# VH-VL binders against Cytochrome c oxidase assembly factor 8 (COA8), part 118

Target 1, 167 residues: Cytochrome c oxidase assembly factor 8 (COA8), of Homo sapiens (Human) (q96il0)
Amino acid sequence: APERGAERRDTAPSGVSRFCPPRKSCHDWIGPPDKYSNLRPVHFYIPENESPLEQKLRKLRQETQEWNQQFWANQNLTFSKEKEEFIHSRLKTKGLGLRTESGQKATLNAEEMADFYKEFLSKNFQKHMYYNRDWYKRNFAITFFMGKVALERIWNKLKQKQKKRSN

## First folded at step 13 (VH-VL)

Design ne21 (from nd4 with light chain S31K; framework fv_ebronucimab)
Fold by ESMFold2-Fast, scan of step 13:
Structure ne21 (fold): chain C 167 residues (1-167), chain A 122 residues (1-122), chain B 111 residues (1-111)
Amino acid sequence: as target 1 above (167 residues)
Amino acid sequence: EVQLVESGGGLVQPGRSLRLSCAASGFTFEDYAMNWVRQAPGKGLEWVSGISWNSGDISYADSVQGRFTISRDNGKNSLYLQMNSLRAEDTALYFCAKDSRFFLGQGYFDVWGQGTMVTVSS
Amino acid sequence: QSELTQPRSVSGSPGQSVTISCTGSSSNIGKGYDVHWYQQHPGKAPKLLISGNSERPSGVPDRFSGSKSGNTASLTISGLQAEDEADYYCQSYDYSLSGWVFGTGTDVTVL
């Protein structure tokens, strides 16, 4: 399980590894895949003159990233745990040990694992549907605000150009 | 400075409707999810409904689903709860609570109003 | 059962420590959702006491601490004082309900 409480005090979202962009960077930075979610975190650059609209967009993106990281970290841990329990149960039923003679973990064949995958997908179908619903809602909001920020930047450039012309 | 003030509570007969309002001040209302929480006399807290910052995500407790409607007006810094088909078990003090995040389920309730009392009785 | 389970009451003398448990399920605390704690004095609105399992908001004394493991969260009040006499509620998010769930509440009595 990720160290949620401690990581919130870092610049990274909770549940994400402690990878930081260079201190003097003026751009967003993409980190390596998180150990638990297997997703790459974005570390956001905060400009000194960030507008309220730009701040809102950044916070929406950060909150969505945190939500996405937590969902997949939990899903991956659940899958791993249930898969290991399934394999252990089947090996015990067959009277087999957990390790091969070479010290590798004992495994089940594809036919035996098919039962597990079908059960896991069935059990998690509703969760994945709700995840997709929420993912689209969040990304539509982010896309809308990306458009608003782009328009704001265009208008600011036009205003600045006109002021410079009059001066 | 940061404040939530509920209004609209009162005595109402079973089967009738009532609309609650919550006026927010001292913070950027449109940046936070909002929630309604109720507490029956002498009982514990029960979450009723929540709405995300842009009204894009709305959720209800099973006990009120289909009867209550949450809404917000970001231009007026106001949260609403339309309560239809009221029952005796809806009798409670209704609190407005501010979420710490834009979306439901990621934050905590950092600001609470004082509540407005709803009594459903004949 | 969708509510988080808390003991009905706990009691202690001034200066002692008390701990309140909050037990959930695999759809909320067990799924990895944070636990938050609220303090409610008689006739008052709830006040945020602990956020994100263990974080104290500004103005909350360090004698209040929170922890979480598996399906259970705990609130510990050390150096118990008369003003701590109140109701305490845990809260988490429930993925299956797509909503918030509160604990059953614990009445803390100080002798």
Scores: ipSAE 0.490, ipTM 0.768, lowest interface PAE 1.8, mean pLDDT 86

Design ne22 (from nd4 with light chain L97Y; framework fv_ebronucimab)
Fold by ESMFold2-Fast, scan of step 13:
Structure ne22 (fold): chain C 167 residues (1-167), chain A 122 residues (1-122), chain B 111 residues (1-111)
Amino acid sequence: as target 1 above (167 residues)
Amino acid sequence: EVQLVESGGGLVQPGRSLRLSCAASGFTFEDYAMNWVRQAPGKGLEWVSGISWNSGDISYADSVQGRFTISRDNGKNSLYLQMNSLRAEDTALYFCAKDSRFFLGQGYFDVWGQGTMVTVSS
Amino acid sequence: QSELTQPRSVSGSPGQSVTISCTGSSSNIGSGYDVHWYQQHPGKAPKLLISGNSERPSGVPDRFSGSKSGNTASLTISGLQAEDEADYYCQSYDYSYSGWVFGTGTDVTVL
C-alpha cells in the first residue's frame, strides 16, 4: 500500500510532498531515508523571528547532518561494493556463475558471509573509532547550544507569563 | 572585504619562543574553524594546526605537537599560535587560513592571509 | 606526517591540456574525504582553485576541472595559458592524524 508512509502522523503533517516541509508547519520535518546513507534527513523549519542563538544551533545541526549523511553514504557504498566483490570472488573460487538457473543472483551461505562481515568490521574499526570521536565533539557543541536555546525560550515564556499576570 | 592579516614573525634563536597573531575582518569569525599553514623557503605547504569555531576541537601536526599551542579569541576576531622550543626546521612563512565550516575536516580553506615570516637561526 | 603525492613538475605549450595527479592513502582520499586544489603564484598566498573534488569557486575559469577515483584525484588545466604558470597543491583530510594533509606540490611551466 502506497499509504504506509502517510500513516506515521508523528513525523510530519499530512497533505504535503515527502520531500518538502509541510505548509503552515512550525516544526522541523523528518524526510524519508536517503537512498545512499539510509539516514532520515531533518528539514529544518526557519521561523521568521529566529534568534541569533537559534540560527547558530540550526546551522550547527545542518552541518553535522551533512557530515553524517556523507560519511554513511560513502561507508554504505563501500560496504556494498566490497560485499559484491567478496561474493563474486568466492563464487569464482567454487567455479560458480553470478546467476542461478532461474536468473536470480547467486548468494553465499550465512557462514561464508560472516567471514566478510568480520573482515569488513576489522578493516574499518579505526575509521569508525575516529567517526565516533568527531560525532561526540559535534554532539557536545549541539547539546550545549540546545540548552542555551531552551533557556532563552523558558526566559521568554516566563517574561510573557509575568506580563499577562500583571494585566 | 574578507581579510586575514598575520603578525608576530621575526628572527629568533633556537630554543626560544614566538607568538603569532592573525586578525580577521569582513566575516563572522566565530562561525568558522581556523588553521595555521606554513611554507619553508622554496618548499611546499605544510598544515600546522587547526581549531574549531568554539575551540572544542584542536589538532596539531606531529612535527609541532607539544611545542605549539593554537588558540582563538572570538570577541577580538583573532587567532594565535604560541610557538615554544623553536627549531631551525620551523623556519617558514606562516599563513593564517579560514575554513569554510564550523568544524575541522569537512570544509576547505577559502581565505588566506599574506603570511608572516619566522626565521629560526643562531 | 603523510603527504599526498604529486609530480614535481608538469609542462605544456599554450593551448594544450595538462593533468596533475594527487595520490593519497586509505586514511584520507581512500576513505572518501574530498580533495581541494590551490594555486600559488610566486610571492603570493595560495588561492582556492577547486573545492570538493570538482567544484569551481566564483571567478575560476572553466578551463580548470577536478576529478577523484579511489585513492587518486586529478586536476586538469585545458587551454593552458601563460598565467597558469604556478605551483599547484592538492589537499585532503586524514582521520588518522585528525588533520589536513597537503600534496607535495606541482610546478606548472608554460613553455
Scores: ipSAE 0.664, ipTM 0.853, lowest interface PAE 1.1, mean pLDDT 86

Design ne23 (from nd4 with light chain L97F; framework fv_ebronucimab)
Fold by ESMFold2-Fast, scan of step 13:
Structure ne23 (fold): chain C 167 residues (1-167), chain A 122 residues (1-122), chain B 111 residues (1-111)
Amino acid sequence: as target 1 above (167 residues)
Amino acid sequence: EVQLVESGGGLVQPGRSLRLSCAASGFTFEDYAMNWVRQAPGKGLEWVSGISWNSGDISYADSVQGRFTISRDNGKNSLYLQMNSLRAEDTALYFCAKDSRFFLGQGYFDVWGQGTMVTVSS
Amino acid sequence: QSELTQPRSVSGSPGQSVTISCTGSSSNIGSGYDVHWYQQHPGKAPKLLISGNSERPSGVPDRFSGSKSGNTASLTISGLQAEDEADYYCQSYDYSFSGWVFGTGTDVTVL
């Protein structure tokens, strides 16, 4: 069906914005906002001597970024679709067409849109609650590993300075 | 070769307990979420429980909540399912399944074990 | 707990195409969660057939294809062969109970 063909796997590809950071960057790179999620993706710098601990932290952060991008891409798509359906329905009830006499897209006033925003927020409250719970679980794990990586780096630099001073 | 091998199944009376084990090999066990999936004879697949890479996130199907406990030992590359207060409806082949991701809900099950049969009958 | 709805059985002749539907709800497929498909031969463990709505793992023939629209996903097997006789299960994630949900399963018979 045309309706079926219109629903591609947009959420997965759009949840991972593709961009090309500078080659051999020594820092993380931040890209432009993704079309669907409106979030700025981070491309992680991979040190030449990346430790196993650093590699795992990077992978956890990359997976969390993909999850976050996909969630918001889906949420924004749902919002846009339901908003247009609401506007279409209300214009039909008022006996108005989808376009003005000038050929521009017809709109509803702020008072009429308030019902939509209230319904959308209420309907998605539980979904956002679960999102926040999962966000905290992911970030606690990431924060813990950031601490481990920081301690490893400090210890290695301290050992390096001590060795250099003795030699 | 990437493998999952379940054990611990058997015939058990209603109300008793059983502990299932799943031994993983051929991949970095600590980097993946793990799941238990069951299948009653002649019936479909039913997800039972899942655990994230670090045990920081654990979830259960409503049918087993409060009775089953999932756990993992990353040092031993092993996944466990402690089953308490067993009922006739828990009779099923229990599969261990590897997630493609660290966390629950984002991946798919790319590796499955052969299953271990649990029969709850008097 | 909700389960994804599939037809109990579908059948076809060798070389024919068959399609299996998988219908969910607003808390799983309808919320944009991906649908995965598994193939299970009698007496064997399930095997991943399609991941992320339409991606084929290495070793899966291109005659297997997946799609998703709204609350429904579909698995299509073109050029049906005798070895395709198996049970097929769809799977998605449901945020309302923070767990995975499988389809009711479809038995594919090659006549």
Scores: ipSAE 0.678, ipTM 0.865, lowest interface PAE 1.0, mean pLDDT 86

Design ne24 (from nd4 with light chain S98T; framework fv_ebronucimab)
Fold by ESMFold2-Fast, scan of step 13:
Structure ne24 (fold): chain C 167 residues (1-167), chain A 122 residues (1-122), chain B 111 residues (1-111)
Amino acid sequence: as target 1 above (167 residues)
Amino acid sequence: EVQLVESGGGLVQPGRSLRLSCAASGFTFEDYAMNWVRQAPGKGLEWVSGISWNSGDISYADSVQGRFTISRDNGKNSLYLQMNSLRAEDTALYFCAKDSRFFLGQGYFDVWGQGTMVTVSS
Amino acid sequence: QSELTQPRSVSGSPGQSVTISCTGSSSNIGSGYDVHWYQQHPGKAPKLLISGNSERPSGVPDRFSGSKSGNTASLTISGLQAEDEADYYCQSYDYSLTGWVFGTGTDVTVL
C-alpha cells in the first residue's frame, strides 16, 4: 500500500542485456499477468546445449501454457460479455438506463447478481470438467518428462565424474 | 518430404473387420497428435478418431464408438485404425491427418494422406 | 455428432469476392475454439488453407482471408480465380464431443 510507495523502485529498465554468461546464471522468467487471461506467463530459458529430451519437455510446457492462456482468456471474455448482457437486460426490464446519474455504468446488487453467477457456473460446468481432465493429462505427461530430464542430468553428471577419474 | 500414406482399404461385407494403416515420414511422428477423417462418396468430411502424441488421450466420433480402435506405434512411425462390425454407412475414403500439436483439440490438420477407400457392401 | 453449418454452394465470376460462413454452437466456436479452413479439389485430399481463424500457411495467396466473431467464422476469397473452384470445409473442436467437427462443406463455382 502507501508504506511501500517509498521503497518500491519503479524505474524504467536500464536496457536489455545482450550477454548471458554461464547457463546457470540464466533461468526461466515469470512475467506479469496477461491482460486477457490474468495468468502469469513463464518465459523459458533455452540452454545452448539443450538435449532432445529437454527440448521436448520445454515444448510440452510451452504448448500447455498456450492452451491454458487461451482457455482462460476466452472464459474471461465470455464471463465479461455475458455479465454485461445480463446487467443490461435486467436494467432494461426495470426501465432503468445503462448509466447512473453520475455517468458510471449501472450495476446490480449482490442478490441480483447471484442469479447470473449460478447460471454461468451451471452453464460452464461441463466445459470446466473437460478442462480439468485435459489439464491433468497434460501435467502427467510434463511430470513424466521432468523425471526423465532429471535422470538424464544425473547420468550426465556421473559420466563426467567417471571421465575425470579416468584421467 | 513430409508424407502420410494410408493402406488397408478394400471391399468388405457388413459385420466384418478391416485394419487401416498410415505410414508417416519426413517429420518427428511422436511429437504430434494424429487423426482419421473419412469422406463418403459425394459427401463431406467426417472426423472419425484422434490420438495424442503419447496415446494418453484417445477420442472417437459417436458413430464409431465401441466399433473402431485407434492406435499408434511411435517406433514404427505408424497410425492404425481397427474397424470392427462394419456397416454400409462406413463406406468412405479414409484419410490419415497430422495434427500441428502434441495434444488433441489445440491444433489443426497440416498434412493429409491421399486416403484409402473402404467399401462395405454385400 | 453435430456439424458446423455452411452454405451448400456459392458462386462468382473471376475477379469478384465470395464469402463462406461457418456457424457453430456454444460447445465449439462459441467457446472460443479456433476455426480452420480446408480446400479440396475434386479427387484430391483436403489442403490446409487457413489456420487459427485467420493465419495463412506458407504458399496460400493473400486473397484468402478468415475471420471469426461469436458463433460464426467466415472465409473470404478476393479476386476469385478459376483454380478456386473447389469444396471448402471449416473445422473446429467441440468439447462436448471431445473431438473435431467439420462444416457441411461449400461448393465454390467460378462462372
Scores: ipSAE 0.688, ipTM 0.871, lowest interface PAE 1.0, mean pLDDT 87

Design ne25 (from nd4 with light chain S98H; framework fv_ebronucimab)
Fold by ESMFold2-Fast, scan of step 13:
Formats: sequence, structure tokens, C-alpha cells
Structure ne25 (fold): chain C 167 residues (1-167), chain A 122 residues (1-122), chain B 111 residues (1-111)
Amino acid sequence: as target 1 above (167 residues)
Amino acid sequence: EVQLVESGGGLVQPGRSLRLSCAASGFTFEDYAMNWVRQAPGKGLEWVSGISWNSGDISYADSVQGRFTISRDNGKNSLYLQMNSLRAEDTALYFCAKDSRFFLGQGYFDVWGQGTMVTVSS
Amino acid sequence: QSELTQPRSVSGSPGQSVTISCTGSSSNIGSGYDVHWYQQHPGKAPKLLISGNSERPSGVPDRFSGSKSGNTASLTISGLQAEDEADYYCQSYDYSLHGWVFGTGTDVTVL
């Protein structure tokens, strides 16, 4: 018998993207929305001569993307589960079945669903606040490294120009 | 060889301070979050504090908040824990642990030191 | 306070299977955070045994397996051996604490 609270499984992001960018791509690619998170993944182009700074920036961005994908996949799953449980509970209280006479899922009106949305948003307010704080910290680091990479690329172009002028 | 070596533990009186160090080698220290975990004699593991790769995010267990300060020096491949206002309940073996990720909350602890013993008694 | 709940001890004979549960709350495992498992032999530092709910690090035998469902994770040790006698700890992240939480720990005894 299933344990109390173990009847539904949490989803962890699993598998690889089915989106495959062209092999001769020279830039990042944006894929279709993920089934669970509803976010569009970025597939990062790796240059042949990627510098240590470029590699670190890419890894920071990849880790942040994975974090975002996992957060929103779990949030969307939780919303869907709690919505179904709320609907089920209200229908049971009214003495109604879970399915209509046509076999479709029974629904509540917008006024009744407003109670669920209000409770869900209130309950998850702190969680979303902490998500925004962490998002800010991650983007500060990423933006800083984007600046460092930009300066490195400018310096490399200046060095190339000096070499060409010397020859 | 990838390793972490803690030092700085010892016997201290309640209300005093102690500073722990953790020396890292064999990996790119600046690319990983670092953590302190403690274990009181005969008890379980308790996470104490964590610091992200760039010191941009720092967090503490409620039991040590306001008394302990975590810091890192990426140029020296070293992690530190400054412990102030020590209490008898702070008596524990203190482990340095490497996170698998840059940021807190996303990875796991893949490398652990041997620990350094802190005993707080009169 | 925020500690993950594990059974105090489990025991088995060589060759048997044992399972250790790890129960969290809505702010950690229940929010979808991964569960990691550590093995600690007496007098030694903990060693990573399972990462990301079910992944085995290099060198960990396949008789160790992990799973997660809802707010509960499980570690299963099949083909129990004498060297498996150790303490086992689960770990997850808690967003409300801005930090990591460990399980209460389980002592595995091999009879």
C-alpha cells in the first residue's frame, strides 16, 4: 500500500532536449518550450578556441538555465496537482462526480476557482520571492562575466590589429 | 589528488572565538560553492554554512546565524569559518565540503575533508 | 527542526535487501529539490553514495539505488554485505532556510 503523501510523484527534469541545432552553427540556438517548465532552452555554441573566461560564462549560464528549468517544471507540476485536488475536494463536498455525463473532467466556475488561485499565490509568495532573489544574484554574476568576455574580445582584436600592422 | 584539509580546531571556553581554515587542492577551487558541516559526538550531520563560488551568496543555519562568518580566498584556495560567541552546543567535528556547482542549492557534496574537532567547555 | 526524517536503524543479514526512507516537507523534497545520500563509516568522513535522487558516482556498486516520490526519498541496498555496516544520511535543499538539510541518519547493522 502507498504511504501517506506518496501517491503522486515529483518530476525531476529528465532526458536530453530533442532539439538539435545545425552542426555548422556559429551561435547559440533557442529550442521549443519544454513540456514541463514551459521555458525555451538555449543550446550553447562552443567555439573551437573558447577561452577560460568564455567557458566559465557558458557554464554559469548553463547551470542557471538548468536551475530555472527545474524550478518551473516543479512549480507547474505542483500547481496542476493542487488544482486537481481542490476541484476534486469541492466536487466531493457538493456530492458531484469527478466526470460529467459526457465523460469529461468536471469543472468549477470561475468564482469558485478564484479561491484556489488566491490561496495558491499566497502560499507560494515566499517561494517566488526567494526565486527572484536567487535569479538576481545569478544574473549579476553572469552580467559581470559577459563584460569580462567582451573586454577580452576587444583586447584580442586590438592585438590582432597590432600584429597585422607590424607585419 | 583532489582533497580538502581542515585546521584550527581545539579546546576553547564558552564566549570565546575560534577560526577554522580549509585548504583545497587538486581542483579549480574558484568554480565551486563550499560548505561547512558539523557533527557533534555520537550525533548526526548538521549543515552550518555555505558560500557560492564568488562569495556573492552566503547562507547560515539558524543555530549559528549572527555568530559565525564564512569566507573564502580564491587566490589561496582556502575556505574559512570565523566562530564567535561559542557555546557548549557548538562542540563538534567540523567538516569542509565541496559543492558540485557554482551556486548554492543545486549540487551535492562530492569531496569532504577529514574534519577538525572543536570542543567548547569550561 | 528542518531535519529530514529517517528511521533510527535498519538491520539485515548478508545477501538481503534493506530500504531506508527519507521524509521531508513542502519547502525541500516536496518542492522538487533533489535528494543525495551519504555513507559514513565509524571514525571517517561521509562519502557521497547517491547524487540527484538516483545517480551513482564512479566506484559505487550498483546494489545501491535511490528513488524519490512526493516528499519521500528511499535508498535501497541489495545484496547486503558486512562492509555496508555504516550510518546513512539523506540531504536536500530547503528554500525557506536558504540552506541544506540532512536526515536524522540511519544506522545499518549487518547481522
Scores: ipSAE 0.667, ipTM 0.856, lowest interface PAE 1.1, mean pLDDT 87

Design ne26 (from nd4 with light chain S98E; framework fv_ebronucimab)
Fold by ESMFold2-Fast, scan of step 13:
Structure ne26 (fold): chain C 167 residues (1-167), chain A 122 residues (1-122), chain B 111 residues (1-111)
Amino acid sequence: as target 1 above (167 residues)
Amino acid sequence: EVQLVESGGGLVQPGRSLRLSCAASGFTFEDYAMNWVRQAPGKGLEWVSGISWNSGDISYADSVQGRFTISRDNGKNSLYLQMNSLRAEDTALYFCAKDSRFFLGQGYFDVWGQGTMVTVSS
Amino acid sequence: QSELTQPRSVSGSPGQSVTISCTGSSSNIGSGYDVHWYQQHPGKAPKLLISGNSERPSGVPDRFSGSKSGNTASLTISGLQAEDEADYYCQSYDYSLEGWVFGTGTDVTVL
């Protein structure tokens, strides 16, 4: 029920999906931010005449997107969990409840939260460095294959032009 | 038929070198990361080294870093492990294992060879 | 050198359920990396049993199931059979080691 309501929110006012351009010309499109990673996924359109190079590029991009989504979903989950544990611990130390007089979640001031952010960033520094290194390795491979696909498309366009002239 | 076949193992003296090979068939070798995993007699599995689909990423276990070199030849559907400065502790059955992904660290090992035995003894 | 921690052995009677734990650290399972499980019969190569925490490859019976929470993953074998007598290894990726790490291994004995 709640999940179906969320799906309906992503459709046009008439109940038609907004994510796919006209059905006959659907191309790659960008979806809404993922609940956990807060990253926008790319939905890849597979053409009927996809070449082996195009297929490999798409698979490399899909695998990298999945890797990126998983990394940030886990990082955001860890951040949220540790942030809540930190806040609860500090509130307990002060003898304060987890909710305010108005029933809202109690929070810490900016000075106290700065200690958490400093600790979290320091603790995760090494993990983020490895992420960046792997991201560069993946992006380099993808960029190289984008170049190969571009050259293939230029060659095919030239061949099509030659065919039209020879007929 | 998806298959990995290791070769090159044998009895060697400490301090010497040995080169292992793994021949792949039945799948598009160039699309997958490859790994070497070893198992000492009566002991558990130990990951040794991995190489991404294009050799752009290579990693080693600390125990073999600086002594072993992993490489691949996509044109020959073959994976290699050059083992230098061998120690008694390197005695193990060496398995070739196929990753499910192009890159290291994201997949799982879905195809394994039968292994080749390396015995380092004086 | 670094390994995921598993119990050395687990035993059960035919038809019983057994569970094998696999405990890692913040640099592997604790960072959200998936856990995979392998089954190894004596004298044979390991075989993929569970991938991505809980997925079963084709041909693996549904009595094998996996789960993961925090720093720990578990493999459960329900309706234990004689042929399940084997060594079981968990596996995850460790970003600080920049490589794969296997569990210490668990010998399952069917009594």
Scores: ipSAE 0.675, ipTM 0.867, lowest interface PAE 1.1, mean pLDDT 86

Design ne27 (from nd4 with light chain G99D; framework fv_ebronucimab)
Fold by ESMFold2-Fast, scan of step 13:
Structure ne27 (fold): chain C 167 residues (1-167), chain A 122 residues (1-122), chain B 111 residues (1-111)
Amino acid sequence: as target 1 above (167 residues)
Amino acid sequence: EVQLVESGGGLVQPGRSLRLSCAASGFTFEDYAMNWVRQAPGKGLEWVSGISWNSGDISYADSVQGRFTISRDNGKNSLYLQMNSLRAEDTALYFCAKDSRFFLGQGYFDVWGQGTMVTVSS
Amino acid sequence: QSELTQPRSVSGSPGQSVTISCTGSSSNIGSGYDVHWYQQHPGKAPKLLISGNSERPSGVPDRFSGSKSGNTASLTISGLQAEDEADYYCQSYDYSLSDWVFGTGTDVTVL
């Protein structure tokens, strides 16, 4: 008898958090979109001989990814909730039910929805400005460390070349 | 053993300056944001200032903005708070607190010092 | 400035459950920022009790639990014990201030 919910031969189409890295495990890999943030997570490859600078860069990138995921998960939840509240409120004001005669969800036309988008953008303008500011701060630090790691790798290659030539 | 030790507190007259220090040990100081939190006698906790791991991001509570300066020396595993133009309402026990993250605003304070008392009176 | 609102005090008998609320605004808890909780015994430094809304650090008993919904977070202490008598503070981040904000604090008394 088959196991409850078990598929051992074929990996079921992963929802949002079940996947395997590609066969080449020596590269970073991009996963499927997160259920809440709708962003694709990066799974970082960790070299066996990772330097302290490389480790710090990876940790900075991982922390920034986690921050970014949390921000957009919360923002998407807020957007969906307020969108539904807006639609329900406008339908009630028009004296319409939440369902059409065919039993589908009642919707607003593009011009009516434009009011919601304008209100949402206006309401969240300051929040998005602070997000962008912090995003740039984080990326500046990450880019700076990418430069440091690149220089370390170049220096290490030069030192190894010199040692090999000296022998 | 992970610890934070504050020093530099004391009795000071209004309008004068005082510098607090916080010595960190038992963890990689340069990998974490650091914060100052104060508590007036018999009152609650008030966040004062924070600094990211590389000093690239610094923030102050509105009550101390323009008067206090936070800084860190990662080579010495030390955090500092320069307090200028001190007021009676700055009287408090000042705690050094370690953030769980590199950057401000994302973590929590997992290690606290015992605090150093600052009394501002004539 | 902007503090998170907590009840000044809550009390209970040994073995009871008590719950402490922490109410914020749209610029902090209401924007999805995590809530953390600290326990402070008289004359001692604060100690991290709950991180990230509901996570218990190593060494914190199962009796302590946290939750968050909308603009409010709650800390629940089940099976109240004498050693739980302390001040409890919530904490969150406020993006508009670019500041950490603490709650007003709650004094838990075990009768």
Scores: ipSAE 0.640, ipTM 0.848, lowest interface PAE 1.2, mean pLDDT 86

Design ne28 (from nd4 with light chain W100Y; framework fv_ebronucimab)
Fold by ESMFold2-Fast, scan of step 13:
Structure ne28 (fold): chain C 167 residues (1-167), chain A 122 residues (1-122), chain B 111 residues (1-111)
Amino acid sequence: as target 1 above (167 residues)
Amino acid sequence: EVQLVESGGGLVQPGRSLRLSCAASGFTFEDYAMNWVRQAPGKGLEWVSGISWNSGDISYADSVQGRFTISRDNGKNSLYLQMNSLRAEDTALYFCAKDSRFFLGQGYFDVWGQGTMVTVSS
Amino acid sequence: QSELTQPRSVSGSPGQSVTISCTGSSSNIGSGYDVHWYQQHPGKAPKLLISGNSERPSGVPDRFSGSKSGNTASLTISGLQAEDEADYYCQSYDYSLSGYVFGTGTDVTVL
């Protein structure tokens, strides 16, 4: 996700503050990590003069972000649930309680946890493969539209230059 | 007003071909994935095929893979289904359905056509 | 196998509640894909009833509610009315099929 987004009408560096009220109203913002997905959301700025191409690019990026957030929120939830179930099952098998003598949460050694990680990754391999395929398809479309928006901006600059020459 | 209208259905013999069309109006057709869903008489819904907004993502149900081809013409606000090597089990009412998303997989079908009947019989 | 399992039929009297289950597998509902619900009256096209597991589209009464847990989604119709007599279909996406899957359908009868 970009650390900053598009400015209105390609405002020159000297003059940005004259053309945009506050920074948040003129740029995309990166938020704190989502509680479930642990991904930082991009809050997209909608410029007053957004072109149809710019709007479509933004909507494609927003849809892809929502899709990505949903995937990772579900994966993180499933991982956490299965990890706790695995730990509880193994502690029960050993005749141990869920808490240590000091009242802290009981845990397993690295070798036992490695078994869980291996099983989890193997179980989810196909799901992650299809996720990567769909991620690629979405980003290809976004990249294509980024190119279209860039060409539109170049063309608009050329048209403005021609109008000024005509005057 | 948002509308989808299917056409092209009819009676065809097994092994023949048929082309279905779906005309869209009242929304920005090029911004949404589109789907074909069929329903055999007295039976349930079966997803047949889907196509993303830009035709960059196309998928088919296993039952029609290799026989049916989905396509779209965004300039004409139209969706198509070319059906080859038709079988008796392809007999169904064929619905055109609008996806809520640009891409397949995440969305739901918020607009449906009335359907066009395809009967494959001798 | 490629279809979500629903009960063939459920019935209730006006004012009662009915619940329709929709059971999938690890490649669809079990992988966190949303479940959507459609209502189909005889001779009509399906109509979106619930989107994204529990969201009601504009115009859908609040007596319709959806939920999802593990491999199963549920549609609950509270305060059952005569006009609720219809077929109901759940829908999700299956990554291994790279396609959408519908439920087997449930006929709701209001006695």
Scores: ipSAE 0.648, ipTM 0.844, lowest interface PAE 1.2, mean pLDDT 86

